# VH-VL binders against q0atu2, part 230

Target 1, 119 residues: q0atu2
Amino acid sequence: MLDKKARIRTSREYRNVFEKGKRLSGRFLIIYYVENALDNNRFGFITNKKIGMAVIRNRIKRQLRAIVREYQGQVKNKHDIVLVARAGIGKSSFEGMEKDYIAIMKKAGLFARNANKID
Short names: E, the ipSAE of ESMFold2; O, the ipSAE of OpenDDE; V2, 0.75 times the mean of E and O plus 0.25 times the DockQ between their complexes.

## First folded at step 11 (VH-VL)

Design y14 (framework fv_dusigitumab; at its last look DockQ between E and O 0.71; V2 from the best seeds 0.74)
Fold by OpenDDE, look of step 12:
Structure y14 (fold): chain C 119 residues (1-119), chain A 122 residues (1-122), chain B 111 residues (1-111)
Amino acid sequence: as target 1 above (119 residues)
Amino acid sequence: QVQLVQSGAEVKKPGASVKVSCKASGYTFTSYDINWVRQATGQGLEWMGWMYPDSGDTGYAQKFQGRVTMTRNTSISTAYMELSSLRSEDTAVYYCARDLGYDSGEFYFDYWGQGTTVTVSS
Amino acid sequence: QSVLTQPPSVSAAPGQKVTISCSGSSSNIGSNYVSWYQQLPGTAPKLLIYDNNKRPSGIPDRFSGSKSGTSATLGITGLQTGDEADYYCGTWDSSLSAGYVFGGGTKLTVL
């Protein structure tokens, strides 16, 4: 579970990321990211109804939180990052989601130096 | 069988633009990034950037920022690389290559086009 | 000028073993998996090694890769005349300007 401080929690915070941030699409994820004025990163997660039933959406959110938590220490600081699940993510494996996350985060330049893929 | 087939050789004058095409077949075009790599005569490989055909998102090497544009036409599974303000130093063979980043979380190029020779001369 | 450093050339006789080094930094080789490419004269590069030490289908086990710290090594045993080519290492660079980087290339001559 991500710490409270590591979560985007308010609508205003989400809006700020969407309006001011950059956007990149992966196979299963879209990320929006923007610098924040804090000393820590904050993550947001969005799963819309196109993903599937609430049970599926909640599962996806749990999986994405697990992935983010796993690599949290490798992400450059002072960023708000929103992960938006794409429609096809419901059929993807956890490993597939993880690889997609890693790829998109690398493309965004959000992984810090010495950030390695966890095997 | 995965194939990347590039357009033919180009001869351009300095200051002009060149647009090279790369037609993909044998796989789902929108599922993998297309990267562009060039190689000047007798020189090494130089990465130019990536383009994700599904979204059209791109990432360019700093050296080419402002001069390179990578696009795609998904209906014909074709990627394009346009380089503007050409200089003699841009004379090189330009390759398109498929990237397996989304499959592995690591970036490497498993299939390459045959290359397109671009000559910039007065 | 390449971000990754390779020896410009190596040579050996048929049947011998050669190694090609690739030196980088913490932001590239230190943080990402390394790939190797073979480029025969007048041809496009070909993927030889990926994920530091994995071989694509069709690549013989004479070719091997390894990575330690910020350096990578390509090994070729049982050298054949057909192995004469240029070899490039490559990897993702996680610096401020994220992107792929290549080594300067190594020309392998089979004596």
Scores: ipSAE 0.902, ipTM 0.950, lowest interface PAE 0.5, mean pLDDT 95
Fold by ESMFold2-Fast, scan of step 11:
Structure y14 (fold): chain C 119 residues (1-119), chain A 122 residues (1-122), chain B 111 residues (1-111)
Amino acid sequence: as target 1 above (119 residues)
Amino acid sequence: QVQLVQSGAEVKKPGASVKVSCKASGYTFTSYDINWVRQATGQGLEWMGWMYPDSGDTGYAQKFQGRVTMTRNTSISTAYMELSSLRSEDTAVYYCARDLGYDSGEFYFDYWGQGTTVTVSS
Amino acid sequence: QSVLTQPPSVSAAPGQKVTISCSGSSSNIGSNYVSWYQQLPGTAPKLLIYDNNKRPSGIPDRFSGSKSGTSATLGITGLQTGDEADYYCGTWDSSLSAGYVFGGGTKLTVL
């Protein structure tokens, strides 16, 4: 589980990321991201009805949180990042979502592996 | 069969712009990034940037920021790279390449265009 | 100057083996998978190795790759005259502005 400090929770905070942030699209995900004035990264998650039924959306949201948590140590600090699931994500595997996340975070310049993870 | 076919050789004056095309076939064009790489005569490969055809998103190497623009036309599965304010140092072969590494969360170029020679001379 | 360091040239006789090194840092080879590209004279580069040690369909098993820490190695066994080419390593670099980087290239001469 992500610590509550690492989560974007208010509509004002989401609005700030959407209005001031950069946008980058992957195969299954879109990210919006902006530097923050905090000591840590914060993540938001959006799954909309185009993805499918509530049970599918809830599964995807849970899986995305798990992916973000797994790779949190590799994300460059001081960013607010919102993950928006694209319509096609419902047909993806967990591994497919994970690979898309890694690719778009690297392309965004937000991702640097922890040296200790490769040792 | 995957194929990337590039436009023909160009000769330009310093200060001009050049736009190279790269027509893809044999796969879903919108599913994989197109990268652009150049090579001056007798020199090594130099990465210029990536373009994701599904969205039109791009990322450029710092050296080319402000001079390069990468676009596409999905109706004809064609990618474009435009380089402006040309100098003699821009004389090179320009390649487009498909990035299949998206499937692994990494980056690697499995198919390359044949190259487009751009000569900048006064 | 290239970000990844390769020897500028290597040479060997037919039937011999060669290794080509590629040295980087924690922000590139240390954090990402390495690929190798072969460029025959007058042609476009061709993918030889991806994900450190995997071969695309059609690449003979004479070509192999490995990675240790911040360095990668391309191995070629049973050297043939048709292997005479320039060889480039490549990987993603997360430092400064994120992007792809190539080694300076190694000219392989079969003598």
Scores: ipSAE 0.716, ipTM 0.896, lowest interface PAE 1.3, mean pLDDT 90
Fold by ESMFold2, look of step 12:
Structure y14 (fold): chain C 119 residues (1-119), chain A 122 residues (1-122), chain B 111 residues (1-111)
Amino acid sequence: as target 1 above (119 residues)
Amino acid sequence: QVQLVQSGAEVKKPGASVKVSCKASGYTFTSYDINWVRQATGQGLEWMGWMYPDSGDTGYAQKFQGRVTMTRNTSISTAYMELSSLRSEDTAVYYCARDLGYDSGEFYFDYWGQGTTVTVSS
Amino acid sequence: QSVLTQPPSVSAAPGQKVTISCSGSSSNIGSNYVSWYQQLPGTAPKLLIYDNNKRPSGIPDRFSGSKSGTSATLGITGLQTGDEADYYCGTWDSSLSAGYVFGGGTKLTVL
């Protein structure tokens, strides 16, 4: 699990990322990201009702949190990052979500090095 | 069979702009990035940027920020690269290339267009 | 000038083996998979090796790739005169100005 300090918590914090951040789309994910004034990264997750039933949305959110946790040590510090699940994500595999995340994080310039999986 | 077919050679004056097209066939155009790479005569390959046809999102090499625009028309499976404020050092062959590496979270160019020669001279 | 360093040229006789090195850093080769491209005279580049050591369909097994630490190597055995070309390594660079980078290229001469 992500630490409390690595979590975007308030509506104001989410709005700041959406309003001031850059946006980049992948196949299954959209990321919004902005530099923060902290010494660490923070992550937020959005899974809309249009994706599907609550069971599906909960599974996706759990999978995305696991992916972010696996690679969080490789993300350049001082960023607030919101992951927004696209409508088609329900048909993706865990590996598909993971590859999409890796690619869009590299495109955004947010990975400092090749990410290593953490056991 | 995957194919990328580019527009023909261009001759331009300094200060003008050039727009090169790249028509894709044999695959789902919106599924993979198109990258642009140039090569001056006798020189190596120089990456210019990527464009994702589904979203229209782009990422440009720092050297070209502010001078390059990469776009597409998905209805005709065509990517475009426009370079403005041309200088003589922009004389090069410009290639479009498909990035298949996205499937593995990496980046590599599996199919290339034939190249478009752009000459910038008075 | 390129962040990936390749020798400017290499040569060997027909039937022999040659290797082409590509030296980078932790932000590129050390963190990302390496690909190799062949450019025959007057033609567009062609993907020769991807994911460090994999060959696309139609590339003979006398072409091989490997990666160790922050460097990569292209191996070519059974050299033919048709192998005379420029060879480029390429990879993603994850530094502050993230983007794709190529090596400076290596001209292979088959004598």
Scores: ipSAE 0.597, ipTM 0.876, lowest interface PAE 1.9, mean pLDDT 90
ESMFold2 (binder alone), look of step 12: mean pLDDT 92; pTM 0.950

Design y15 (framework fv_dusigitumab; at its last look DockQ between E and O 0.04; V2 from the best seeds 0.00; counts 0 for: pae E 8.2 > 2, placed apart)
Fold by ESMFold2-Fast, scan of step 11:
Structure y15 (fold): chain C 119 residues (1-119), chain A 122 residues (1-122), chain B 111 residues (1-111)
Amino acid sequence: as target 1 above (119 residues)
Amino acid sequence: QVQLVQSGAEVKKPGASVKVSCKASGYTFTSYDINWVRQATGQGLEWMGWMHPDSGDTGYAQKFQGRVTMTRNTSISTAYMELSSLRSEDTAVYYCARDLGYDSGEFYFDYWGQGTTVTVSS
Amino acid sequence: QSVLTQPPSVSAAPGQKVTISCSGSSSNIGSNYVSWYQQLPGTAPKLLIYDNNKRPSGIPDRFSGSKSGTSATLGITGLQTGDEADYYCGTWDSSLSAGYVFGGGTKLTVL
């Protein structure tokens, strides 16, 4: 699980990422991202009603947190990153969301090393 | 059945701009990025950038930043690459290519356009 | 010139085998999967290998790929005259100038 320090908590902090950050769209995800003045990365997650019922939105949010946690060590330090789920995400597999995340993070220049997990 | 068909050859003067088109068919145009790659006569492949057709987002190679613009028209499944302030060293064959990155998390080009020859000379 | 280093040329007799190397760094080959592209004279490049060692449908098993550390290798066995082409490795570069990079290309001659 993501530590409290690795989470964007306040509306003011989300607003800063949206206003000053860059935006990149994937198939199922949009990321907004900006360099921060901290010594760690922070992540935010947004799932809105267009995705579906609360049970679906909660599942998607848990899956996105799991993906972010799995690849946390590959993300370049000192960034605030907000993941916004697009309406179509509810039809995606876990693997589909994971590949979309990897692709957009690489394009954003936010991955420092290989994103593929080999056990 | 996947095809990328590019516009015809262009001859330009130094300082002009050129806009190359790439019409996609046989797949959902908005699902895959279009990348642009060029090749000068007798030289290697040089990546120029990517364009995401769904959003219009782009990423350009540092060398072309400020001179290149990549756009699309989703109504006709067509990608465009415009290169401005042309120099003689921009003489090359320009290719569009489909990127499977969103399906794999890795970037590689499975289908390529036939190429557009751009000649820049006085 | 090129971010990824390939030998400029390689040659062998029909029926023999060749290997083409591609050397990079930790930010490209060391961090990402490698693809190989074949370019026959006067044509657009064609995807030959992806994900280090996978072949697209229609590519014969005479073509193989491998990766070790920051280097990748393309192997071609049972050389045919129709294999005469330029071969390029390619991968994503995760450095500050994030983007796709190609090797300088290797001209294969079957003598």
Scores: ipSAE 0.712, ipTM 0.894, lowest interface PAE 1.3, mean pLDDT 90
Fold by OpenDDE, look of step 12:
Structure y15 (fold): chain C 119 residues (1-119), chain A 122 residues (1-122), chain B 111 residues (1-111)
Amino acid sequence: as target 1 above (119 residues)
Amino acid sequence: QVQLVQSGAEVKKPGASVKVSCKASGYTFTSYDINWVRQATGQGLEWMGWMHPDSGDTGYAQKFQGRVTMTRNTSISTAYMELSSLRSEDTAVYYCARDLGYDSGEFYFDYWGQGTTVTVSS
Amino acid sequence: QSVLTQPPSVSAAPGQKVTISCSGSSSNIGSNYVSWYQQLPGTAPKLLIYDNNKRPSGIPDRFSGSKSGTSATLGITGLQTGDEADYYCGTWDSSLSAGYVFGGGTKLTVL
């Protein structure tokens, strides 16, 4: 699991990311990202009802947290990043979701310069 | 069969703009980014940027920031690249190419258009 | 000028093996998978290798790719006249200006 300090937890924090951050869409994910004033990154996760039932949404959220945790060390520091699941993500494999995340993060320039893909 | 078919050759004067089209077929247009790559005569390949056909999001090479605009019309599965303030150095063959980044997390281009020659001359 | 460095040209006789090097940095080849493209004269580039060493369907096993550190290598065995072309390496660059980068290209001449 992500450490508590690595989580966006308040509505205010989410609002700040949505209002001040940049937006970038992938195939299954949308990310909102903005610099924070901390020494660590924080991640938020949004799974809307259009994705499916609560069971599906919770599964997706767990999967996204797992992905973020795996690549956490490769993300540039001092960012708040919110992952929003797109409607089609429910039919995506974990691997597909992971690849999508990697692609988006690379396009956003959020991976560290020396970050290597984890196989 | 995946195909990318580009518009015909263009001749422009310096300072003008050119808009090249790239019509995609044989796959779900909105599922793969379209990249644009140009090649001056006798020179190497130069990446210009990517465009996400579903969202319209774009990422441009720094060299082309402010001069390039990549758009799409999803109803006809067509991507567009517009380059403004043309100069002689912009004379090149321009290619559109499909990006498989979302499939692999790695970026590479598996299908290319046939290329569009853009000539900038006074 | 190119972010990735390739030799301008290589040559060999039919049947021989050639290698084309591609040198980058930690932000590109060091952090991302490399792809190779073949461009026959007067044609659009064609994907030859992806993910460092994988071949798309239709690409013969005479073509191989490898990556080590911040460098990549394209290998061509059993060289044929039809292999005469320009070859480009490419990869994502994860630097501050994230984007795709190509090598300068290598002209392969079959003697």
Scores: ipSAE 0.894, ipTM 0.951, lowest interface PAE 0.5, mean pLDDT 95
Fold by ESMFold2, look of step 12:
Structure y15 (fold): chain C 119 residues (1-119), chain A 122 residues (1-122), chain B 111 residues (1-111)
Amino acid sequence: as target 1 above (119 residues)
Amino acid sequence: QVQLVQSGAEVKKPGASVKVSCKASGYTFTSYDINWVRQATGQGLEWMGWMHPDSGDTGYAQKFQGRVTMTRNTSISTAYMELSSLRSEDTAVYYCARDLGYDSGEFYFDYWGQGTTVTVSS
Amino acid sequence: QSVLTQPPSVSAAPGQKVTISCSGSSSNIGSNYVSWYQQLPGTAPKLLIYDNNKRPSGIPDRFSGSKSGTSATLGITGLQTGDEADYYCGTWDSSLSAGYVFGGGTKLTVL
């Protein structure tokens, strides 16, 4: 479960990431990311109606939050990062989403050199 | 100044296909989705599907599944809709329309092309 | 036919007000934001209302929207002859054949 401080909450915060951030696409995810002026990272999650019903979207959000929490220790600090689920994500496994997240975060250069999982 | 400019009118025979283009300007083409909507003479609006220009992902209305293909060429900021196995019932004005894409939880069409008339006649 | 039901036509005199209804179901209007589009004769549709009740810049406040349950309403006050158009509601339908749906359209005549 992500700390309350590590969440992007407001429309303005989301808009800032979309407007000023970089964008990278993976198989199941798109990430937007930008440096912030805080002492921590913040994460946001978008599950568009094109993905499916609310039950499916809520499940995907929970799974993505779990993945992000697991790899927090590898993420370079001071970034706002928004994860956008692509239409095909509902057919992916948890492991498939996890692999996609790892690959896209490495491509973005957002993993610290020697970071490990938080737990 | 967001603008969507579509290709010109087409006349086709039954069984043929048609490919309509939609050239975008005044915004980042890959940041917004393009939808296609048609309207037969004297009839209402009918949604055909969406296409995400960055990835090429699509979602088609069930009615058109198997007959429609939506694509793009990002180097010229242009979306395409191809409808195959044309029938007289496909005679309509075809519109492209922009929506906010994957990065939004909202779905509405803020800018529309001028429309392309496609006539299917024997 | 249309998943969303609108009256085929409405009419009123200049300066008066009119409402246009849009009736749907729990999988569309009941679960998703509603938009309204104006189509003047011979032109492409134009966004009038998004997110149930918000107006894009340049749309006068004579146009309003609301939603209750599985129904949405477009309100137009101070009718002008330039308001003669077809009006469509639209929303996402989250059912198994998910997609965007429009109402059948309402022709507004200013008499």
Scores: ipSAE 0.012, ipTM 0.668, lowest interface PAE 8.2, mean pLDDT 87
ESMFold2 (binder alone), look of step 12: mean pLDDT 93; pTM 0.953

Design y16 (framework fv_dusigitumab)
Fold by ESMFold2-Fast, scan of step 11:
Structure y16 (fold): chain C 119 residues (1-119), chain A 122 residues (1-122), chain B 111 residues (1-111)
Amino acid sequence: as target 1 above (119 residues)
Amino acid sequence: QVQLVQSGAEVKKPGASVKVSCKASGYTFTSYDINWVRQATGQGLEWMGWMDPDSGDTGYAQKFQGRVTMTRNTSISTAYMELSSLRSEDTAVYYCARDLGYDSGEFYFDYWGQGTTVTVSS
Amino acid sequence: QSVLTQPPSVSAAPGQKVTISCSGSSSNIGSNYVSWYQQLPGTAPKLLIYDNNKRPSGIPDRFSGSKSGTSATLGITGLQTGDEADYYCGTWDSSLSAGYVFGGGTKLTVL
């Protein structure tokens, strides 16, 4: 679902986010995030074995990519963000995952806001 | 720097429960899962389960399902493993271990507690 | 019984080389990364190898790992008396009872 340049592809890039990034946990998701030196945001997705069999992990990964794609225009520029699905995510609805994503991105201060200046 | 310190040895009778603690220091406790592994005298390592200190989520090996409970207290960076309905076969050294594989999406245990000996005898 | 199969013992003289095998199936070694742990007498296990062939900081390059299909091997060169220990392979098992599994352990005796 995401353009190639918007995806974290290499183990080195994932490692950078984990080692230097900040962490924030939601109900079904954990995000790790760090500013990058690029002109765009990049997203990574981890659906580890705690979630269940490959069929479930692949479904979750597809759904998370769809959610990220839908909201990518709201994310502040120049960040590498890795979404790690928690074990309980397999029991969540699509709407539940979406709400969790929005909540944690807002808490992290990663959603863009209009400038608000007064004289 | 990173250290896991476990509670002292326990002697229990069959049918009792035991609760072993594991106090973490030198890292952010909620960032990595804690796993529990036991080892009977002269035997191999046997995985019991994982516990996510951030969420409280757990996963237990089938053999221990219904008898084991893994919890934590984040205010004191301490993980707990409670095993109930003890049998003589539960006599073992119990270890907690940090799972650094969370970073790569795989499981591996980079730091281990010193172990807690639990003896079940009548 | 262990899920992963290791030889129960291996022995060699100081300065020699040994390999320790670890055999599994498609649901464990065949699908997941393998780690190796060293347990010195009376101590907790210590991570030697992770992600099939990577060493943590402080582990000498005498220790190496490899994986092929459903089997993994730990190699130790230049054996020293201090290498006497039990060695365990470990990996995730993706089957119905998903969880971490260890090999039965191999006791390495150096003379």
Scores: ipSAE 0.008, ipTM 0.599, lowest interface PAE 9.6, mean pLDDT 86

Design y17 (framework fv_dusigitumab)
Fold by ESMFold2-Fast, scan of step 11:
Structure y17 (fold): chain C 119 residues (1-119), chain A 122 residues (1-122), chain B 111 residues (1-111)
Amino acid sequence: as target 1 above (119 residues)
Amino acid sequence: QVQLVQSGAEVKKPGASVKVSCKASGYTFTSYDINWVRQATGQGLEWMGWMNPDYGDTGYAQKFQGRVTMTRNTSISTAYMELSSLRSEDTAVYYCARDLGYDSGEFYFDYWGQGTTVTVSS
Amino acid sequence: QSVLTQPPSVSAAPGQKVTISCSGSSSNIGSNYVSWYQQLPGTAPKLLIYDNNKRPSGIPDRFSGSKSGTSATLGITGLQTGDEADYYCGTWDSSLSAGYVFGGGTKLTVL
């Protein structure tokens, strides 16, 4: 579980990231990201109905939060980042989603450390 | 078999633009990024950028931003790299390469096109 | 102009062992996995090593890789005349201009 201050929660905050942020697509994930004026990073998660039933969408959202939490120390500070799950994500493994996340974060220039080295 | 087949050699004048093609076969074209790398005669490899064939997203090396455009046509499994405002220093062999590193969360190029020689001279 | 530093050349006799170094910084080799590419004269590069020390199918175990800190090494044992080529290291650079970077290349001559 991410701390409250590390989460994007309001529709206004999500809208800001979508309208002013940059976009980058991976195999299973799309990220939207923008610098913020805070001392910390904030993450948002979107799993839409195209992915599948609520049980699948909730599993995916929990797994994405776990991945983000595990790698949050590698993310360059002061960013709002929204992860949008693509329709095909329901068929991926946890490891597949993790590798996709690492690849897109590196492409975005958002990783400050080696993401494959976890404490 | 996985193959990347590039278009033929080009000769251009300074100030012109060149568009190199890279046709993929033997795998699902939209599943892996295509990168472009160039090499001047007797010189080393220089990375130009990556292009995601599914969504069309791109990332370019800072040196080429504003002059390079990478695109694709998914109906014919073909990637393109267009370089504008050509200078004599752009004379090089241009390669496309498939990025299999996505499968490990890293970046590495497992299959390369045969190369396209671009000569810029007056 | 190369971000990663390699010796320009190395030479040895058939059957001998050579090592080729690749030196970078914390934003590239220090933070990301390293790959090695072999380029035979007149041909496109070929992947030799990925993820620091892994070999693609078809690459003999005479080729090995390792990484320590901000440096990587390619090792070749039992040198053969067919190993004569240019060798390049490559990795992602996580600095402000995020992108892939190559070493300057090392020409291996088998005497």
Scores: ipSAE 0.371, ipTM 0.829, lowest interface PAE 3.5, mean pLDDT 89

Design y18 (framework fv_dusigitumab)
Fold by ESMFold2-Fast, scan of step 11:
Structure y18 (fold): chain C 119 residues (1-119), chain A 122 residues (1-122), chain B 111 residues (1-111)
Amino acid sequence: as target 1 above (119 residues)
Amino acid sequence: QVQLVQSGAEVKKPGASVKVSCKASGYTFTSYDINWVRQATGQGLEWMGWMNPDTGDTGYAQKFQGRVTMTRNTSISTAYMELSSLRSEDTAVYYCARDLGYDSGEFYFDYWGQGTTVTVSS
Amino acid sequence: QSVLTQPPSVSAAPGQKVTISCSGSSSNIGSNYVSWYQQLPGTAPKLLIYDNNKRPSGIPDRFSGSKSGTSATLGITGLQTGDEADYYCGTWDSSLSAGYVFGGGTKLTVL
């Protein structure tokens, strides 16, 4: 569960990220991202019908929110980021989604600190 | 058996372009990124960029931005790296390498092509 | 110039131990996992260590890796003549010019 301030909520805000943002694809995820004029990061999540039935889409969305929340402190400030689940994500494990997220965020230049720490 | 097989040596004049190929076999080509790394004679490894064979997305090192283009042809499991406006300092061995880092959320190159020697001479 | 600093050379006798250092910054080693690559003369590099301390299948346990803060270390015990090679550390750099960076390389000579 992300804080209210950390969520992209309106169709206008999503549209801004899609129209002005950069795009980067991973195995299971696509991210669209753009710098914002705020003092915080905001995240949006899209799971479309190509993924599967509502129970699958809702599980994926909850898992993606959990992943984003866990790594929120490592994301460079002042970005709006939309995660779009690809059709194959329903077959992925939680760990697989997490690893894909970390990889694409690093490629996008959006991770600043010690992601994937070894405990 | 995972294998990356690169095209043969090239000799080019300054100002020309070179296009190196890297044919993948033994795995699902679209599942892992291909990176390009070069090495001048007696020098260290220099990363040039990554290319996602599924989507065609790329990321290039700043030094090569505007001169390098990385593409692929999925029907023949082949990646390409084209470097334009060649200079003598581009004389190097060019490697393609598979990025297995998706499996760990990191970046590391588990299989490498044999290398393609590119000589730029005037 | 390389972003990651390695000693240019190290040497030891067969059976001895060597360590090769790799020093970076908070944006690279401090934020990301480190890999090590072995390059025998005239060959392509070979992955030796990934995720700071993990070995690919086929790499003997006399090769080890570690990371502390902004530095990483490759350890080689029981040195063999076949270990003569150049060794490179590598990691992702999370700076404004995000991308993969290699150390300058260390030439290992087995005396």
Scores: ipSAE 0.292, ipTM 0.803, lowest interface PAE 3.9, mean pLDDT 88

